# VHH binders against Uncharacterized protein AF_1994: the designs that were tried, part 1

Every score and structure here is a prediction.

Target 1, 207 residues: Uncharacterized protein AF_1994, of Archaeoglobus fulgidus (o28285)
Amino acid sequence: SVTVGHTTVYYTNVPDAKAEVLAGYLQEEFGFTSDTDILLSMSGNEYEVRIPSSYSSPSEVEESFKVYFALLASRVSEEVFFGSPVKLVLVTHQNDELFAVKNQYSFEKAGRVFVYFKGVDREQAFNLANYLESLVGENYDWDVIFEQSEGVYHVVPFVGINDASELTPEMENSYQSMATELEDVLGGDVVVHLVNFEGYEVAAFEG
Positions, changes and structure headers below are counted from each chain's first letter, unless a header gives other numbers; antibody chains aren't numbered by Kabat.
F is the ipSAE of ESMFold2-Fast. E and O are both the ipSAE of ESMFold2, at different seeds. Each is the mean of both directions, binder to target and target to binder. V2 is 0.75 times the mean of E and O plus 0.25 times the DockQ between their complexes.
Where letters were taken out, [cut] stands.
The coordinates of atoms that the task and the answers printed are left out; those that the model quotes come from them. Centres of patches stay.

## First folded at step 2 (VHH; from p07 with Y104S)

Design p07c
Fold by ESMFold2, look of step 2:
Structure p07c (fold): chain B 207 residues (1-207), chain A 120 residues (1-120)
Amino acid sequence: as target 1 above (207 residues)
Amino acid sequence: QGQLVESGGGLVQPGGSLRLSCADAGSTFSSYYMAWYRQAPGKERELVARITSGDSTNYADFVKGRFTISRDNAKSTLYLQMNSLKPEDTAMYYCARVKYSGSSFGYDYWGQGTRVTVSA
């Protein structure tokens, strides 16, 4: 096993160096202050990472945490395992499975703007990340999904409102301007879809 | 170096009041909630209060109407008004940007905290 801070990774069929990188990544990501045991294994070409929690049943896991966990799988795949397939499994302290996800996106960032992308190239994801960072600054936290379908770029920023009733005119103006500008930045038709942290769309803006 | 800066902590008698402040530049894009957390020695951090960009609020059960979270957009400042303070409120108080609420896990970005001590 290998330990970084309060995070210990027990692993099989995985190089020591990879387990150490995972331990450091999860220690920084979760900020564990209590000793936490992570199980890491590889079967075929897929890494499985089992992460314990204080939840006791699947129904206790918040929808917003499930959204986060899914995005984390993509970051772990890219940042720890160089894009290899990753399955993250949330478990009880007794190692009973509560929730599992596989990585769905590639990942790019600028400052604290995180872009999870699929069906677009990395240069465009980088252009999006840099554009967004230029609007908000390098210390502004922002998760954004970016994909293309049916000839349209879909930019999906997460927003800190519960539903459409909280959408202010200032937010509408800002996002409409962004949608318009992004057509030049990305070189095509753009729709910006605002989603809350449970993953529900609250508004959309055509460029 | 975190960019969130908390202030307003101090030593207070039981039943007293404090107002905590947190400077955050914010943005009209509203890409996260804001929250106050606290941590007593030897305990895990716990949510105190959370506010959305639309000013919807959520409070921990132990608050019981004693604390009020608010935001002043003109000043880009988050507040926690703390009334009827009790010795069990003694803790380090942290301003945080909040995404993906989950009770078992920490948050993406934190200030360094401000100490509140309620003497017995």
Scores: ipSAE 0.362, ipTM 0.678, lowest interface PAE 2.8, mean pLDDT 87
Fold by ESMFold2 at other seeds, look of step 3:
Formats: C-alpha cells, structure tokens, sequence
Structure p07c (fold): chain B 207 residues (1-207), chain A 120 residues (1-120)
C-alpha cells in the first residue's frame, strides 16, 4: 500500500507510482483528517477506485455530492490515469457500494477554472478556460461543463445559488455579457446555462 | 491555499450572545457554499449552519432558531450570530468552504477555529 497524509491506497495490478499519485490527489481533494483506506484496481482497461464514506445507504448521498463525484471521475481519469477509463465507487466503511460513476468528460484548466468538455475541440475548451480565468483570477474554483449540440455551444457554469430567486441584477448582467463575449471567443452561437450544485438549471443567457 | 480566519469567540454566560466572524476570499462568481462547524472535546465535528452565495441558509436541528448565518460580500466575511447560548454549545467553532455537500465528508479546508465557552 501507499500512504500520503491520511490517505492510504491499497492496490492490485497497477504501478506503485500511479497509486502514490492517486493517494496524493485524493488527500489534497478531500483533505482527510482521519485515516482513510482507498481500494484501487484495474480490470480490462478501466481503473476502479473505491472511496469509503460515513454514508450508510444510497438514499443518504446528496444529489450535490453525486454531481461532484461525477466530475471528480473525469478529473481523476485525466490527472492521475492520463485519460484512461475510470470508475469511482462510493462505499460504506464495510465496502458496500452506495454510488458509482464513470468519467464522462475530458477536461482543461486555467488556474482553478476546470472546463469539462465533450463533443468540442480541446483548443476551444482551453480558450474557454482562459477566458473564464481572466474574469475571476487564478485562485478561483469554478467547475464548468462545455458541450456542443445542434450547432450551439453550451457553457454550463456551476454556481452557489439554489434557484432563480437568488439571482441579482448584477449577476444577470454579468452572465449576459459573458454569453455575448463567448460568441467571439468560441466562434459560434452560445448559450450560458447556470446550474446549481444539484445539477438543476437556474437561468440561461443567449449570446 | 487561502486561509480562513475565525474570530469572535470567548467566555459567555448561559443565555448570552456572541458573533463569530470568518474572512472569506472570494468573488461574485463563487462556486461553493460557506459553513460553520463545531467540535467539542471528544466529539466529531458537526455542521452548525450553511449559506449559499445567494444567502439561502440551512441549520442543524440543535440550533432551533438561536443562531443566524450570514455573509457580507463587500467585506468578504462570513458571520455566525449566536443567541440564547447554552452550556452544550461549548466547542471550538470552525468555518469552511464547502464545494458540493453539507455533510462532513468532502470538505477541503478548515479555519484555525475560535473557542466558545458557555459557563455552567
């Protein structure tokens, strides 16, 4: 096994170096303060990472955590396993499965702005990440989904509000300006969809 | 990364009030909730209150309307107003940035804490 901080990875049929990178990544990501045992295995071409939690049943897992966990799978795939398929499994302390996801996106980043993309070029995802970082600075955490559907670019930033009633006129103006400017940045029609951490859209702005 | 700094703790009589503060380095595009947790000696940390960037709030059941979480965006500061304090509220109080969940699992960073002692 390999330990970084409070995170210990027990692994089978994977290189020591990858297990150590995973341990460091999860220690940094979760900030575990209690000793936590992670199981890592490889089956076929897919890595499986089992992460224990204090949840005792699937119904206890918040929707916002499920959304986060799904994005984390894509980051682990890209940052730890060089884009290889990854399945993250949330488990009880007895290793009973609660929730599982597979990576769905590639990602690019600028500072701490993470753009999770599918169906668009990496260069466009890079341009989007840099644009967003220019607005918020290099130390601002921001998760954004980026897809194309029917000739329209869909930019989906996660925001820390629950619903449309929390939008201020300043926020609306800022996101409308963003949608308009992104048409030049991305070279096409753009819709910006604000989503809350449960994954529900709270507003949309056409460029 | 950025350090959260709690202040405003102290000694207080039962029924008294305190206002805790926590410096928050953020922007109008915030992508997380802010929260207060507490930990008494020998107990696990527990959620006290959580607030969104749009001021939507959630409180632990033991609060029962006695505490109020708030945020002042102009000062980048998170507050916890604690009224009707009880000896059972004695604990170290921490602020935290919460990315996606109000549970204790998955929090990334803690402040150094501020001590609240309610005499008995």
Amino acid sequence: as target 1 above (207 residues)
Amino acid sequence: QGQLVESGGGLVQPGGSLRLSCADAGSTFSSYYMAWYRQAPGKERELVARITSGDSTNYADFVKGRFTISRDNAKSTLYLQMNSLKPEDTAMYYCARVKYSGSSFGYDYWGQGTRVTVSA
Scores: ipSAE 0.046, ipTM 0.455, lowest interface PAE 6.0, mean pLDDT 84

## First folded at step 3 (VHH; from p07c with K99R)

Design cK4R
Fold by ESMFold2, look of step 5:
Structure cK4R (fold): chain B 207 residues (1-207), chain A 120 residues (1-120)
Amino acid sequence: as target 1 above (207 residues)
Amino acid sequence: QGQLVESGGGLVQPGGSLRLSCADAGSTFSSYYMAWYRQAPGKERELVARITSGDSTNYADFVKGRFTISRDNAKSTLYLQMNSLKPEDTAMYYCARVRYSGSSFGYDYWGQGTRVTVSA
């Protein structure tokens, strides 16, 4: 096993160095202050990471946490395992499965703007991340999904409002301007979809 | 490239009031919930109050009714009005940017904190 801070990774069929990188990554990501045991294994070409929690049943797991966990799978795949397939499993302290996800996106970042992308190239994801960081600065966490469908770029930032009734005219103007500017940045038609932290669309803006 | 900066802490007698402020200079977008957390010596940080950019609020049971969280989006400033202060409210108070309700796993961004001491 290998320990970084309060995070200990127990592993099979995985190189020591990768287990250590995972331990450091999860310690930084979760900031555990109590000793926490992570199980890491590889079967075929897929890494499995089992992360304990205090939840006792699947129904206790909030929708917003499931969204976060799904995005985390893509970050772990890219940053720890160089894009290899990853399955994250949320478990009880008895190692009973509560919820599992597999990475669905590639990942780029600028500062703390995290772009999860599919169906677009990495250079475009990097350009999007840099553009967004120029708006919010280096210490502002922002998760954004980025994909293309039928020739249209779909940019999906997560936002801190619960529904459309919280959308102010200032927010509308800012996101409409963003949608228009992104057509130049990305070189094509753009729709910006605002989603709340449970993954539900609040508004959309065409460039 | 802004940092969260808390102010307004200090020494106050039981029953007194304080107003904490937090400047949020990192973005013109309202892409976070904002929150106040507190930490007493030897204890874990705990949520005090949370607010969306549309002013929907949520309070911890132990402070509900005595404290009011508010946000002035035009000034990019978060507030915590603390009334009827008790000695058990003594702690370091932190402003935070918060995402994903239900996640207690530690990727929120924190300020340096402001100390509140309640004693006679």
Scores: ipSAE 0.134, ipTM 0.516, lowest interface PAE 4.6, mean pLDDT 85
Fold by ESMFold2, look of step 4:
Structure cK4R (fold): chain B 207 residues (1-207), chain A 120 residues (1-120)
Amino acid sequence: as target 1 above (207 residues)
Amino acid sequence: QGQLVESGGGLVQPGGSLRLSCADAGSTFSSYYMAWYRQAPGKERELVARITSGDSTNYADFVKGRFTISRDNAKSTLYLQMNSLKPEDTAMYYCARVRYSGSSFGYDYWGQGTRVTVSA
């Protein structure tokens, strides 16, 4: 096993160095202040990471946490396991499964702008991350999904509003300008989809 | 970027009122809920109230209409008006930027807090 701060990873069939990176990553991500035991294993080419929580049943797990956990799987895949398949399993303290996700995206970042991408080149994801970081600065926290389908780039930032009635004219102008500018940055047609933290689209802006 | 600075705490008698404020030097885009949390000694930190970028509000059940969250975007300031204060409201109060509200996990950013003491 390996320990960083309050995070201890128990592992088999994985390199010591990867277990240590995972322990450090999860300690920083969750900020555990009580000793927490993580189980790490590999089956085939997929890493499984079992993370204990204070939840005691599946119905206690909020949709917003499930969205977060799914994005975290992609970050762990890229940051710890070089893009390898990852299954994150949220468990009780008795190691009973509550919720599981697998990474669905590759991941790139600029500062605290996190871009989760599929169907586009890493260079494009890097350009998007840098563009967004240039708008909001290095301390701005932003999760963004980035995909291409049917010849259109889909840029999907998570935002702190519940529905379209909360958009101000200033917000609408800002996101419309972003959609237009991104067509130049990405070199094609763009739609910017604003989603709330439960993953539901609340507005869209065509470039 | 942006340090949250809370103020307005103090010592009050039961039934009294306080208005907390939070100076927020935040981003140029609407990307967060803003919230007030509190933590009593030996207790877990708990949500008091939150407000979206569109001024939609939500309150913990224990508030019971006694507190009001609001903000002034022109001044980048978040407020918590607390009325009918009770001894059980004694806690450190924190202003927070919240992305995944209601989760025990996930990244929150908050300041150093302001103390509210309601002495019987």
Scores: ipSAE 0.049, ipTM 0.467, lowest interface PAE 5.9, mean pLDDT 84
Fold by ESMFold2 at other seeds, look of step 4:
Structure cK4R (fold): chain B 207 residues (1-207), chain A 120 residues (1-120)
Amino acid sequence: as target 1 above (207 residues)
Amino acid sequence: QGQLVESGGGLVQPGGSLRLSCADAGSTFSSYYMAWYRQAPGKERELVARITSGDSTNYADFVKGRFTISRDNAKSTLYLQMNSLKPEDTAMYYCARVRYSGSSFGYDYWGQGTRVTVSA
């Protein structure tokens, strides 16, 4: 096993150094203040990381945590395992499975703007990350999904709005302007989808 | 457990009506935007109607005026009242929590769907 702070990783079929990187990553990410045991294994080319929680059943897992967990899988894949396939499994303290996700995205960042991308190249994701960081500065935490389908770029910022009733005309105008400006930045048609922290669309703006 | 469960489908004649229901066994139904999608054989799933947590509604062009989406948060149930049904409305109907792309986080729709067949 290997321990960083309160995070101990028990592992099989992976190098000591990788387990240590994972332990440090998860300690920083979750900020565990109680001793926490992580199980890490590899089968074929897929890493499995089992992370305990105080949830007792699948129905107790908040949707916002599932969204976070799905994005975390992509970050762990890229930052710990160099883009290798990763399965994150949320478990009870008795190691009963509650929820599992596999990484779906590549990952790029600028300051505290995190861009999770699929179907676009890294240069485009980097351009998007820098554009967004220039608007909100490095002290703003912002997760954004970035995809292309059917010739359209889909930019999906997570926002602190729960539904469309919270949108003001000023906010609508600002996001419409963003959608229009992103067409120049990305070089194509753009739709900006505002999504709440449970991962559900609140509004959309065509560029 | 915790799945969306659709019901109320069936065989109807053109011009007939059906009311679809979607029971959400989850505890946070009132917080979600909800939608009805449909999928005809060999075609892509398409949006039929959408309703916000604040009861604002949006309809696909092809069904506007004939269908009404509604929700009862106390019963954790979503509804689709379908009037003036046409043969082209024949499809599997699914309720879902609204997502921008439908599969960006690896979630499928929570229900198995209810079949609507409109035929003489």
Scores: ipSAE 0.012, ipTM 0.278, lowest interface PAE 8.2, mean pLDDT 84
Fold by ESMFold2 at other seeds, look of step 5:
Structure cK4R (fold): chain B 207 residues (1-207), chain A 120 residues (1-120)
Amino acid sequence: as target 1 above (207 residues)
Amino acid sequence: QGQLVESGGGLVQPGGSLRLSCADAGSTFSSYYMAWYRQAPGKERELVARITSGDSTNYADFVKGRFTISRDNAKSTLYLQMNSLKPEDTAMYYCARVRYSGSSFGYDYWGQGTRVTVSA
């Protein structure tokens, strides 16, 4: 096993160095303050990472956390395992499975703007991440999904509002300006979809 | 993003009032809820109140009706007005930026805290 901070990774069929990177990544990501045992294995070219929690049943897991956990799988795949398939499994302290996700997106970042992309190339994802970082600064945490469908780029930032009634005119102007500017940055038609932390769309802006 | 700094704590008698403040940078793109949490000696941290970027508020059951969360976006400052204080409200109070909440895992960022003591 390897330990970084409060995070200890027990592993099989995985190089020591990758287990150590995972331990450091999860320690920083979750900020564990008590000793936490992570199980890491590889089978059939897929890495499995089992992460313990205080949840006792699947129904206790908040929907917003499930959305986060799914995005985390893509980040772990890219940053720890160089794009390899990853399954993250949330477990009880007794290692009983509560919830599992597999990485679904490629991942690119600028500062702490994280772009999860599918159906677009990495250069465009990098251009999006860099544009957004220029708006909010390098230490601003922002998760954004980026897809292309039917000739249209779909940019999906997660936002701290619950529904459309919370949008101010200033927010609407800012996101409309973003949608318009992104058509030049990305070289095509753009729709910006604001989603809340449970993944529900609360507004959309056409470029 | 600047460090979150709480202030306004102190010693108060039961039934009294305090107003807590937290300096926060804020953003035009509304990517956080803001919240107050507290931690009493020997207890886990717990949510007190949260406010969205559109001023929608939510309060823990134990404080509803006594506390009011608010913010001044122009000054990037979050407030907690605490009225009708009880000894049970004695705790360290923290402001936080909140996104994906989960009961088993930590929060994105929070400050150093300000102490509130309510003693009879």
Scores: ipSAE 0.340, ipTM 0.658, lowest interface PAE 2.8, mean pLDDT 87

## First folded at step 4 (VHH)

Design b4 (from cK4R with S104R)
Fold by ESMFold2, look of step 5:
Structure b4 (fold): chain B 207 residues (1-207), chain A 120 residues (1-120)
Amino acid sequence: as target 1 above (207 residues)
Amino acid sequence: QGQLVESGGGLVQPGGSLRLSCADAGSTFSSYYMAWYRQAPGKERELVARITSGDSTNYADFVKGRFTISRDNAKSTLYLQMNSLKPEDTAMYYCARVRYSGSRFGYDYWGQGTRVTVSA
């Protein structure tokens, strides 16, 4: 096994160096202050990472955490396993499965702006990440989904509002300007979809 | 070294008031809720109050109307007005950028904290 901080990874069929990278990544991501045991294995071409939690049943897991966990799978795939397939499994302290996800997106970042993309090339995801970082700075946390459908780029930033009634004219103007500017950055038609942390769209802005 | 810096803590007698401040609390592109958490020695950190980027607020039950969370957009500052303080309110107080809510922490971004001590 390998330990970084409070994170210990027990692994099979995985190189020591990968287990150490995973331990460091998860220690940084979760900031564990109590000793935490992660199980890492590989079957075929897929890595499985089992992450313990204090949840005791599947119904206790919040929808917002499931959204986060799904995005984390894509980050772990890219940052630790160089894009390899990854299954993250949330478990109890007794290793009972609560929730599992597989990476669904490729991942790019600029500072702490994280872009999860599908159906769009990496250079465009890189351009999007850098554009957004230029607006908010290198220490601003922002998760953004980026897809293309029917010739339209869909940019989906996660935002800290519950519904459309919380939008101010200032927010509307800022996101409308973003949608318009992104058409130049991405080279096509753009819709910006604001999504709350439960995964529900609260507003949309056409470029 | 986080961007969030709390201030305004101190020693106060029961029934007294304090106003906590947190710098660099948000922007028009806000990707998070803002919150105050507290932690007494030997206890878990617990939510005190949360405010959305649209100024909707939520408070822990123990607050019972004594505290008010607010945001000043012009100053990019988050506040916690604490009135009718009790010895049980003694703790380190942290401002946080909160995204994916749950019983897990570590996916939130925290300040360094400011100490509040009620009575002696």
Scores: ipSAE 0.340, ipTM 0.665, lowest interface PAE 2.9, mean pLDDT 86
Fold by ESMFold2 at other seeds, look of step 4:
Structure b4 (fold): chain B 207 residues (1-207), chain A 120 residues (1-120)
Amino acid sequence: as target 1 above (207 residues)
Amino acid sequence: QGQLVESGGGLVQPGGSLRLSCADAGSTFSSYYMAWYRQAPGKERELVARITSGDSTNYADFVKGRFTISRDNAKSTLYLQMNSLKPEDTAMYYCARVRYSGSRFGYDYWGQGTRVTVSA
């Protein structure tokens, strides 16, 4: 096993160095203050990472945590395992499975802006991350999904409003301007989709 | 862009009131909720109150009706008005930028906390 801070990774069929990187990554990500045992294995070219929690049943796991966990799988794949397939499993202290996800996106960042992308070039994702950081500054965390489908770029920032009724005129103007500017930045048609932290769309803006 | 800095904690008798403040620079793009969490000795950190960028509020069941979360966008300040305080409210209180709430792990970005003690 290998320990960083309060995070101990027990592993099979995985090099010591990768287990150590995972331990450091999860310690930093979760900030565990109690000793936490992570199980890491590899089977069929897929890494499996089992992360314990105090949840006792699947119905206790909030939708917003599931959204976060899915994004984390993509970050772990890219940052720890060089883009390899990753299955991230939330478990009870008795190692019973509560929820599992596989990485779905590649990952890029600028400051605290994290861009999870599919069907677009990494350079475009990095340029999007830099553009967005220029709008919000270095002190704001922002998760954004970025993909292309049917000839349209879809930019999906997560936002802290529940539904469309909370959208202010200033927010509407700012996101409309962003959608329009992104057509030049990305070189094509753009739709910006605002989603809440449960993953439900609350507004959309065409460039 | 600054840190989250809590203030207004202290020692108060049962039935008393306190107002907690948290300095935070906001963003037009509304990329997070603001929240107050608390942690009593030997207990897990728990949500007290949350407010969206659109001023929608949510309160934990144990404090509903006694506490009011609010924000002043012009002053970039988050408040928690706590009335009818009980000994069970004794805890460290944290201001937080929260995105993916409801986890039993730590939350995203935290201030240093301010202590509230309710005792005779």
Scores: ipSAE 0.384, ipTM 0.674, lowest interface PAE 2.4, mean pLDDT 87

